Miniprotein binders against q96jn8r1131to1294. Designs and how they scored, part 18

Target 1, 164 residues: q96jn8r1131to1294
Amino acid sequence: TLEFLENHGKNILLSNGNRTATRVASYNQGIVVINQPLVPQLLVQVRIDFLNRQWTSSLVLGVITCAPERLNFPASACALKRAAWLLRGRGVFHNGLKICEKFGPNLDTCPEGTILGLRLDSSGGLHLHVNGVDQGVAVPDVPQPCHALVDLYGQCEQVTIVNP

## First folded at step 3 (miniprotein)

Design pB1
Fold by ESMFold2-Fast, scan of step 3:
Structure pB1 (fold): chain B 164 residues (1-164), chain A 98 residues (1-98)
Amino acid sequence: as target 1 above (164 residues)
Amino acid sequence: GPEEDLRRALELMEKGRELLRQGDFDGALLAFWEAVFIADKAGNKEYLATALFLVGQVLKELGREDEAELYFEYARLIAEEIGDEELVKRAEELLKEL
């Protein structure tokens, strides 16, 4: 079954059988990674459970191609300068460089209850799903193996893995 | 001593602002980073928040938006802690532009 890895950012507390991640302090140090590689056609979904509107930015999600079990997580996923493809706000980022200015909805404005999904297609294209709606290919030809990552940054203080 | 260090941090921020006006983004960034280091070591949160914000502005101009966001959020956090409402507002505004 899908779970968050026990290696995570220092401000994270896992609960609900490692399926719920809560950021218990500050606005950062909130990176979590799914326990299984994101293989083609697997849809990994998280629901936004709680937003703290004192912060302006919100969660980031994407994939990393390094082994996450012993990774020293930086304070923010956007500080990952290697092996990372991330969606933040409306942008798509590869290793800290913005590669697309406007993709999908603005993640900084998604309300509580939003379900965000990541899926690889058969050609290795990374798709974002929002409340079941495929937003299209954010990143073509993601190297494999890769792992789904969620950064509970800023406003987003809690997410829960939900099954399709 | 601590007072000399804080005066140097202020001078570095002033120098960085001048370099930024001249389009010397690299020089401005180095000056502001040094100011961050000095203010942090001295425990002066007022100077720390301002210097962090200034680093963020230079990074934004350089197109290093991921790093700019980290600095603006850190500046906002410290500014909120010390009650600098204007700096909180400025940081929030620039975060929305990223």
Scores: ipSAE 0.000, ipTM 0.112, lowest interface PAE 18.4, mean pLDDT 84

Design pB10
Fold by ESMFold2-Fast, scan of step 3:
Structure pB10 (fold): chain B 164 residues (1-164), chain A 98 residues (1-98)
Amino acid sequence: as target 1 above (164 residues)
Amino acid sequence: GPEEDLRRALELMEKGRELLRQGDFYGALLAFWEAVFIAEKAGNKEYLATALFLVGQVLKELGREDFAELYFEYAREIAEEIGDEELVKRAEELLKEL
């Protein structure tokens, strides 16, 4: 079963059998990671539960290729300098560097109830799914093993893992 | 308040229709999806049925026939409960196209 790891950002509280992550303070320190590697054919999905629209930016979603169980998380996922491929707003970022200007929808505008998914295709391409719609390949040839990461940044105060 | 929420739902459905006309299918999907959430929370079945139908239409245009079917079926069921015969017919017609 998919769960969030007990190693997470300091402002996170896990509940619902480690399937719900709530950011209980501020706007940052909200990184969570899925408990098993993202392997081809596995679709990992989270639902946006609560948004605080006093903040302008929202959640970040992506993968890391380092071992997450003992990782010291920075305040924001975009501060990760190694082994991170992230989707933020409309951009794709590799280790803090923007590598694509506009990919898919603007994640800063997704409402409560939106289901966001990550999947690797058979060629190692990372796909974003939004409410069941495949947005295409955001990152080709992601190194494996890799792990799905969600940063409950800014507006996004709660997400829950949902099964297909 | 609740009245402001329902006004927001109508504005989102109007915005979504405009985005759909412009070919911004993802923008339309987000607008309609937010309208579904608001209508469901408010218990307004008329707005809920319409918003669900609109989500189904966008998903059909995007080739997600599996999800479109689910939304059209839900919209039809709610439309039957509230006696919206026109929406029932429209949902059934689009289900047959899938």
Scores: ipSAE 0.000, ipTM 0.106, lowest interface PAE 19.7, mean pLDDT 82

Design pB2
Fold by ESMFold2-Fast, scan of step 3:
Structure pB2 (fold): chain B 164 residues (1-164), chain A 98 residues (1-98)
Amino acid sequence: as target 1 above (164 residues)
Amino acid sequence: GPEEDLRRALELMEKGRELLRQGDFDGALLAFLEAVYIADKAGNKEYLATALFLVGQVLKELGREDEAELYFEWARLIAEEIGDEELVKRAEELLKEL
């Protein structure tokens, strides 16, 4: 059973058996991590439940290769300058460096109800899935073990883990 | 196949970024130009626009303003075609700085 880890950003409240994450304050301090390592063929999916349109940017998702259980999370995922591959807006970022300007849809404009998924292929390529549609390889050869991360930043105030 | 080609283009863009961090501007330029070639051959306009923009950024850093202008203009045109408003804005801002 996939769940969000109890170690999370300061503004997060977990509910629904640790399957729903709500950011209860501000626009940041909203990082959550999935309890299982992202292994090849495992599809991790979250649904956007609630968007607050007073903010301009929205959620970030990706993977980290450091152990998340005791990590002191920064205010935003984009402050992770090591061991992080992130999707934000239309971009792909490695350790804070933009390595692709446009990959998949603009995450800042995904509506409530959108289901976003992360999966490793057999070669270790990281894939983004949007409403069940594979967007292709965002990052080749992700080091393992790695862990799926969601940053409830800006507009995105609630997500829920959904099964395939 | 197309997936292997696009993975190679992404690898080259990452390699170019690392070369820039090391101060190897010539190496970064070559890596990004190879990514342009691969993305264009694959018909992936998203990667093409990004790779063209990265070429422009390296050329701007090298003081090669006439060449940077050409690459930013090409990146802007492809970005407009695919509806990438953020890349259009970024290319226009850097064009104004030339």
Scores: ipSAE 0.000, ipTM 0.058, lowest interface PAE 24.6, mean pLDDT 82

Design pB3
Fold by ESMFold2-Fast, scan of step 3:
Structure pB3 (fold): chain B 164 residues (1-164), chain A 98 residues (1-98)
Amino acid sequence: as target 1 above (164 residues)
Amino acid sequence: GPEEDLRRALELMEKGRELLRQGDFEGALYAFLDAVLIAYKAGNKEYLATALFLVGQVLKELGREEEARWYFDLAREIAEEIGDEELVKRAEELLKEL
């Protein structure tokens, strides 16, 4: 079954059988990683449960290709300078470098209840799904194995893994 | 008062630098933008130019290049006005990298 790994950012509390992640302090230190590799055709989905409008930016999601179980997470996913492909706002980032200006909806404005999904297609393309709608290929050739990552940054204080 | 405001602007710039050391680029952006607002309201052009430059640096790291260009350009202009030749040079170097 899909769960968040016990190795996570220091402000995270896991509950609901490690399927719900809550950031209990500040706006950062909120990185969580799914316990299984994102293999082709596996759709990993999280629901935005709670947004704190005190903050301007919101959650980041994407994939990492390094081993997550012993990773020392930085305060923000944007600081990952190696092995990371991230979706933030409307941008697509590889190791901190913006590789696409406009992709999908603005993640900083997705409301509570939004379901965000990550999936690899058969060619290794990383897709974003928003409320069940495939937004297309954000990254064309993700190295494998890779792991789905969510950064509960800023506004986003809680997410829950949901099954299709 | 103005003295209190300047102390707070310095604290925010130091907080932003600490957040950068922790890898929190967006947290650093928040801190530096708060420093910009405080320095602007206090009329302190030296702190304002420095805080604007720091905003530009973090926006560049976040890949927000058009916003970074705007902040670097404004920082350069104010640095020229106050005779901060080092900051002018640094802003021009980063503008070339965009």
Scores: ipSAE 0.000, ipTM 0.088, lowest interface PAE 21.6, mean pLDDT 84

Design pB4
Fold by OpenDDE base, second read of step 4:
Structure pB4 (fold): chain B 164 residues (1-164), chain A 98 residues (1-98)
Amino acid sequence: as target 1 above (164 residues)
Amino acid sequence: GPEEDLRRALELMEKGRELLRQGDFEGALEAFFEAVWIALEAGNKEYLATALFLVGQVLKELGREDEARYYFEIARMIAEDIGDEELVKRAEELLKEL
């Protein structure tokens, strides 16, 4: 069963069998990691449940290739400088460096109810799915094993792992 | 320590209730949010759910219904997880009023 790990950002509260993550304070300290590493060809999805419009930016979605159980999470995903491939806004980032300027929809403007998915293909390419639609390969070759990461940042205050 | 922090959280919630009775909504919110923070750091879901619920109540009184709904939903979810049926009921009742 897919769940968020107990090792998470300081402002996160887990509920619903650890399938729901809620940031209950401030705008940051909201990183969560899904317990199981991504399995090739298996779609992992989260739904944006609540947005707080007093903030500007929104969630960051991606993967990490280090051990998540021992990771000391920074206040935001953008501060991850190793073993991290992240989608923020329309950009793709590797270890804090933007490697793609425009990819897929702008995550900062996704409304509540949007379902975001990650899937590794047979070649190690990381795909983004939006409401079930494959947006293409965001990262062509991701080291394995890797874990899906969500940063409940800015506007994004709650997400839930959902089944495809 | 943790016990002292929880006592402080309880005191803050009581303070907030008093401020609310006095019509000081901003003061009440400040007190309740501080209680939220303390409860969160302490890992006490009971106090956290209660404090979030109280935040929702103030926001509802202020006519900030969308924000109130958010906090009531969160409080309800936490209450369900810890088996606080009374708080679940109260949150659901207030949600119906929005």
Scores: ipSAE 0.006, ipTM 0.237, lowest interface PAE 10.4, mean pLDDT 91
Fold by ESMFold2-Fast, scan of step 3:
Structure pB4 (fold): chain B 164 residues (1-164), chain A 98 residues (1-98)
Amino acid sequence: as target 1 above (164 residues)
Amino acid sequence: GPEEDLRRALELMEKGRELLRQGDFEGALEAFFEAVWIALEAGNKEYLATALFLVGQVLKELGREDEARYYFEIARMIAEDIGDEELVKRAEELLKEL
């Protein structure tokens, strides 16, 4: 069963058997990581439960290729200095550098109830799924092993893991 | 090139196994992690699954059970994807011991 790891950003509270993550303070320190590695064809999905429109930016999704049990989380995922590929707004980022300007929908505008998924294809391409629809390859040749990461940044204050 | 990289990964896995036999768990872990990164870069899933399994074995011996579980789970999933039934069974057996 998929769960969020106990190692997470300091503003996160886990509930619902570690399947729901809530950011209880501020706008940052909200990184969570899925407990199982993102192996080819495994679709990891989260639902956006609550948005606070006081903030302008929202949820970041991606993968990290370092061991998550020992990761010292920065204030936001985009500050990671360790092997990270992230989707923020419409951009694709690698270790803080923007590598694609427009991919998929704008994550800053996805409404509550949106289901976002990450999947690796057989060639190591990272796919974003939105409400069950494959958006295509955001990042080719992601190194393995990697783990799905969600940063409850800004507007996004709660997500829940959704089974297939 | 790719052939040389794969040869180096095999050499590192053998070096790690020898270090493990000698009780040098930290040295074995270093060698196996280097093999993991080479296999990842080369896209060789068979060597990757084996190297990740070996990392898990060393971490288990070091008493780092949560980390061992992480690597055994990854190795099992990759082994399953490539049809390596023996490695799947070996990883599942060690996961049960944790």
Scores: ipSAE 0.000, ipTM 0.081, lowest interface PAE 24.7, mean pLDDT 83

Design pB5
Fold by OpenDDE base, second read of step 4:
Structure pB5 (fold): chain B 164 residues (1-164), chain A 98 residues (1-98)
Amino acid sequence: as target 1 above (164 residues)
Amino acid sequence: GPEEDLRRALELMEKGRELLRQGDFEGALEAFFEAVLIALEAGNKEYLATALFLVGQVLKELGREDEARFYFEIARWIAEDIGDEELVKRAEELLKEL
């Protein structure tokens, strides 16, 4: 069963069998990691449940290749400088460096109810799914094992893991 | 220590209530959110649920209904988990008013 790990950002409250993450304070400290590593053909999806327009920016989605259980999470995913492949806005980032300027939809403007998914293909390519539609390969060669990461940042205050 | 932190959280919630009585909504929110953080760090679901509920109340009074709903629902979830039937009821009542 897919769940968020107990090791998470300081402002996160887990519920619903650890399938729902809620940021209950401020705009940051909202990183969560899904327990099972991504394996080829496994589609992992989260739904944006609630957006607070008080803040700017929104969730960051990606993967980490370090051990998530022992990770000391920074206040935001953008501060991850190792073992991190992230989607923020329309950009793709590797260890804090933008490697792609425009990819897929702008995550900062995805409305509530949007379902975002990550999937590894047989070649190690990381795919982004939006509402079930494959947006293509965001990262062509992701080291394995890796874990899906969600940063409930800015506007994004709640997400839930959903089945495909 | 954790006990001192919880005392601080309680004091903050009382402070927030007083600020509300004085019409200082921003000050109340600040106090309640600080209580939320302390409760989170302490792992105290009782204080956390209460503090979140209080945040919701302020937001409701400010007309920020969607945000208020968010916090009331979270408070209700936690209250249900710990068996605080009174808080569940209170949260549900306020949710009905939104």
Scores: ipSAE 0.000, ipTM 0.220, lowest interface PAE 11.9, mean pLDDT 90
Fold by ESMFold2-Fast, scan of step 3:
Structure pB5 (fold): chain B 164 residues (1-164), chain A 98 residues (1-98)
Amino acid sequence: as target 1 above (164 residues)
Amino acid sequence: GPEEDLRRALELMEKGRELLRQGDFEGALEAFFEAVLIALEAGNKEYLATALFLVGQVLKELGREDEARFYFEIARWIAEDIGDEELVKRAEELLKEL
């Protein structure tokens, strides 16, 4: 079964069998990683459970290609200096550098109840799914193995893994 | 060490309660959130649930009802897990007032 790893950002509390991640303080230190590598055809999904509109930006999701079990996470996923491909707002980022200006819907405006998914296609393309709808290839040729990452940043204070 | 960190968390919760009595809501939140982070790092669920409940109380006084509900619910969930029936009842009482 899919679970969040016990190694996570310091503001995270895991509950519900490690399937719910809650950021209990501040706006950052909220990175969580799925326990299984993202292999082709595996759809990893999280539901947005709580948004605090005191903050301006919201969650970030994507993949990392380094081993996550003992990684010392930075305060924000966008501060990762290598091995990271991230979706934030409408942008696509690689190692902190914006590589695409507009992709898919604006993640900063997704309401509570939105289900966000990550999937690799057979060619290694990373897809974003929003409420079951494939948004297309955000990143081609992601190196493997890779791991799905969610950064509970800003507005997004709680997510839960949803099984397909 | 862990024992010193937990003493710091208790000191912060006491400081926050005093600031709350004085109407310094921002100072109370700062103190209670620091206690939350210390308890979370230490894995001390009793202190964590109490500190989260105290955050909720300040947010309720500020009229930030959705955030207060969120923190009371988290505190209740943790209190249920550890068998703290008194904290469960207190959180449920304040949730009904929202």
Scores: ipSAE 0.405, ipTM 0.794, lowest interface PAE 2.7, mean pLDDT 90

Design pB6
Fold by ESMFold2-Fast, scan of step 3:
Structure pB6 (fold): chain B 164 residues (1-164), chain A 98 residues (1-98)
Amino acid sequence: as target 1 above (164 residues)
Amino acid sequence: GPEEDLRRALELMEKGRELLRQGDFLGALFAFIEAVRIAEKAGNKEYLATALFLVGQVLKELGRERWARLYFEEARRIAEEIGDEELVKRAEELLKEL
């Protein structure tokens, strides 16, 4: 069963059998990681539960290629440089560099109730799914093993893992 | 063991109340939500209802009224199931203030 790892950012509290992650303070320290490697064909989905419009940026999601169980998480996912491929706003980022302009919807404007999914295809391409719709390949040939990551940054204060 | 986990939940709720008296709303919130997590895992509805109510109080003080409402409504629901009339009344009073 998919769950968030007990190792997470310090402002996160897990509930609902570790399937709901809540950022209870500030705007950062909100990184969570799924408890199983993202293997080809596994679809990991989270629903946006609560948005705080005091902040302008919102959640970041993507993958990391380092072992997350004992990782000391930085304040934001964007500080995870070499090991992370991240979707933020309209962009795709690796090593702090924007590697793709305008992929998928603007994550800073997705409303409460939006379901966001990550999946690897058989060629190792990372796909974003939005409300069940495949947006295409955001990152080709992701190094493996990798792990799905959500950063409850800014506006996004709660997400819940959703089964297809 | 389960008994020690529930004592930890009570300790966290008391610590959170002290943090509230000190004006440390974020520290109180962390303590109360950890108490929710422990009570939920243990299946202890009495502690769960009380901890949920305390989370709602802190969220209300932090101005997060939508979240406070959800926590008060869940606390009231469980309090009704277990016959905690005082907690039902307290949750209803705070819901009216939102």
Scores: ipSAE 0.000, ipTM 0.153, lowest interface PAE 15.6, mean pLDDT 84

Design pB7
Fold by ESMFold2-Fast, scan of step 3:
Structure pB7 (fold): chain B 164 residues (1-164), chain A 98 residues (1-98)
Amino acid sequence: as target 1 above (164 residues)
Amino acid sequence: GPEEDLRRALELMEKGRELLRQGDFLGALWAFIEAVLIAEKAGNKEYLATALFLVGQVLKELGRERYARLYFEEARRIAEEIGDEELVKRAEELLKEL
């Protein structure tokens, strides 16, 4: 069964059998990682449970290629640099560079109840799914193994893993 | 080592209680959250259940009822697992007030 890893950002508390992640302080230190590698055709989904609109930016989704079990998580996913491919706002980012503009919906404006999914296709392309709709390939040829990551940044204070 | 980490968790819980007495709810919240993280990663369910309960109390005082409920429910679940009947009762009482 899919769960969030017990190794996570400092401001996260896990509940609901490690399927719900809540950021309980500040706006950062909110990185969580799924407990199993993202293998081709596995769809990993999270639902946005709660948004605090005092903040302007919101959650970041992506993958990391480093081993997450004992990683010292930085304050935000963007600091992971070479190890991370990230979707933030409408951009796709890797190693501090915006590698794609205007991919999918603006993640800073997705409402509570939105279900966001990550999936690798058979060619290693990373797909974003929004409310069950495939947005296309955000990143081609992601190195394997990789792990699905959610950064509960800014507005997004709670997410829950949702089974397909 | 692990024993030193758990001593730090106890110190954080005591510090947080003092901050609550002073009306520093955010300071107390941060202290209790740090205690949760130490206890969780150490696998100490006794300290984890207590620290989760303390986080819930602060969140309730701050009017964050949804988050308070989440923490009290987790504290109760772990307290049931370890047989801490007093903590189960306390968590249930505060859940009724939400």
Scores: ipSAE 0.000, ipTM 0.144, lowest interface PAE 17.2, mean pLDDT 84

Design pB8
Fold by ESMFold2-Fast, scan of step 3:
Structure pB8 (fold): chain B 164 residues (1-164), chain A 98 residues (1-98)
Amino acid sequence: as target 1 above (164 residues)
Amino acid sequence: GPEEDLRRALELMEKGRELLRQGDFEGALIAFREAVVIARKAGNKEYLATALFLVGQVLKELGREDLARFYFELARLIAEEIGDEELVKRAEELLKEL
């Protein structure tokens, strides 16, 4: 069963059998990691439950290749200096550096109810799914093992893991 | 323990209702959202459905119709599951007002 790990950013509260993550303070310290490695064919999906328009940026999705139990949970996922590939706004980031300007929809403008998914293909390509629609390969050749990561940053104050 | 969590959730819902009466919609939202988190963690679907409904009511007052609809729909689904016919009816009535 997919769940968020108990190791998470300090502003996160987990509920609903560790399938719902809520950021209860500020705009940062909201990183959560999925318990199972993202293996090929596994589609991990989260639904955006609550957006606070007080902030301008929103959630970040991606993968990390370090062991989750040893992650230091920086204030923002984009501050990660480990092998981390992140989708923020329309950009693709590797270890904090933007490597693609425009991929998929703008994550800063996805409304409540949007379902965002991550999946690895057989060649290690990381795919973003939006409301069931595959957006294509955001990142090629992601090293394995890797774990899906969600940063409840800015506007995004709550997400829930949902089944396909 | 679970009993302490449920008491806290009830207290938060009562606090939120008082804040809502005072026009403190932001404070009410914080209190009701905390009650949602606690009720889900405790597995108490009755408190969960009620807290979700209360979040929806505050969001409706704030003009956040899209988000209010989401919370009312969740409250209705859980209320249906537990047989709370009154809460189902109330959620459906507010959904029609959006």
Scores: ipSAE 0.000, ipTM 0.152, lowest interface PAE 14.5, mean pLDDT 83

Design pB9
Fold by ESMFold2-Fast, scan of step 3:
Structure pB9 (fold): chain B 164 residues (1-164), chain A 98 residues (1-98)
Amino acid sequence: as target 1 above (164 residues)
Amino acid sequence: GPEEDLRRALELMEKGRELLRQGDFEGALIAFLEAVVIARKAGNKEYLATALFLVGQVLKELGREDEARYYFELARLIAEEIGDEELVKRAEELLKEL
């Protein structure tokens, strides 16, 4: 079964059988990782449960290729280097660099109830799904094994893993 | 509206206390965390401080001491901001027990 790993950012609390992640302070220290590798065709989905309008930017989604069980997470996912491919706002980021200016919807404006999904295709392309709609390939040729990551940054204070 | 949201938060805190009495710590934790979300969204710091404190109490009972400390510290800070001297005292007492 899909769950968030017990190793997570310090501001995270897991509940609902480790399927709900809540960021309980500030705007950062909110990284969570799915417990199973993202294998081709596995669709991992999270629902945005709560947004705090005090903050301007919101959640980040992506994949990491380092082993997450003992990783010392930085304050934000965008501080991860080399091992991370991230979707933030409208951009795609790798190794601290914006590698695509405009992909899919603006993640900073997705409302509560939005379901966001990550899936690898058979060619290793990373897809973003929004409310069940495939947005296309955000990142080609993702190294494997990789793990789905959600950074409950800024506005996004709670997400729950949901079934496809 | 905001009034309905606050009523829901209060109902969740009451339900959580009932679950806690029954020894359903996981159910209580879920209910109190939902109350935190609603109180925060509504901007009601009184309900938020109380719900955060209740989350801390459940985590303490579950032996999750670092998480309990975190929630008690948040409850204390918000309680200080709103002038809830009783809740500040209670949070400080439980922090000393961790």
Scores: ipSAE 0.000, ipTM 0.105, lowest interface PAE 20.8, mean pLDDT 83

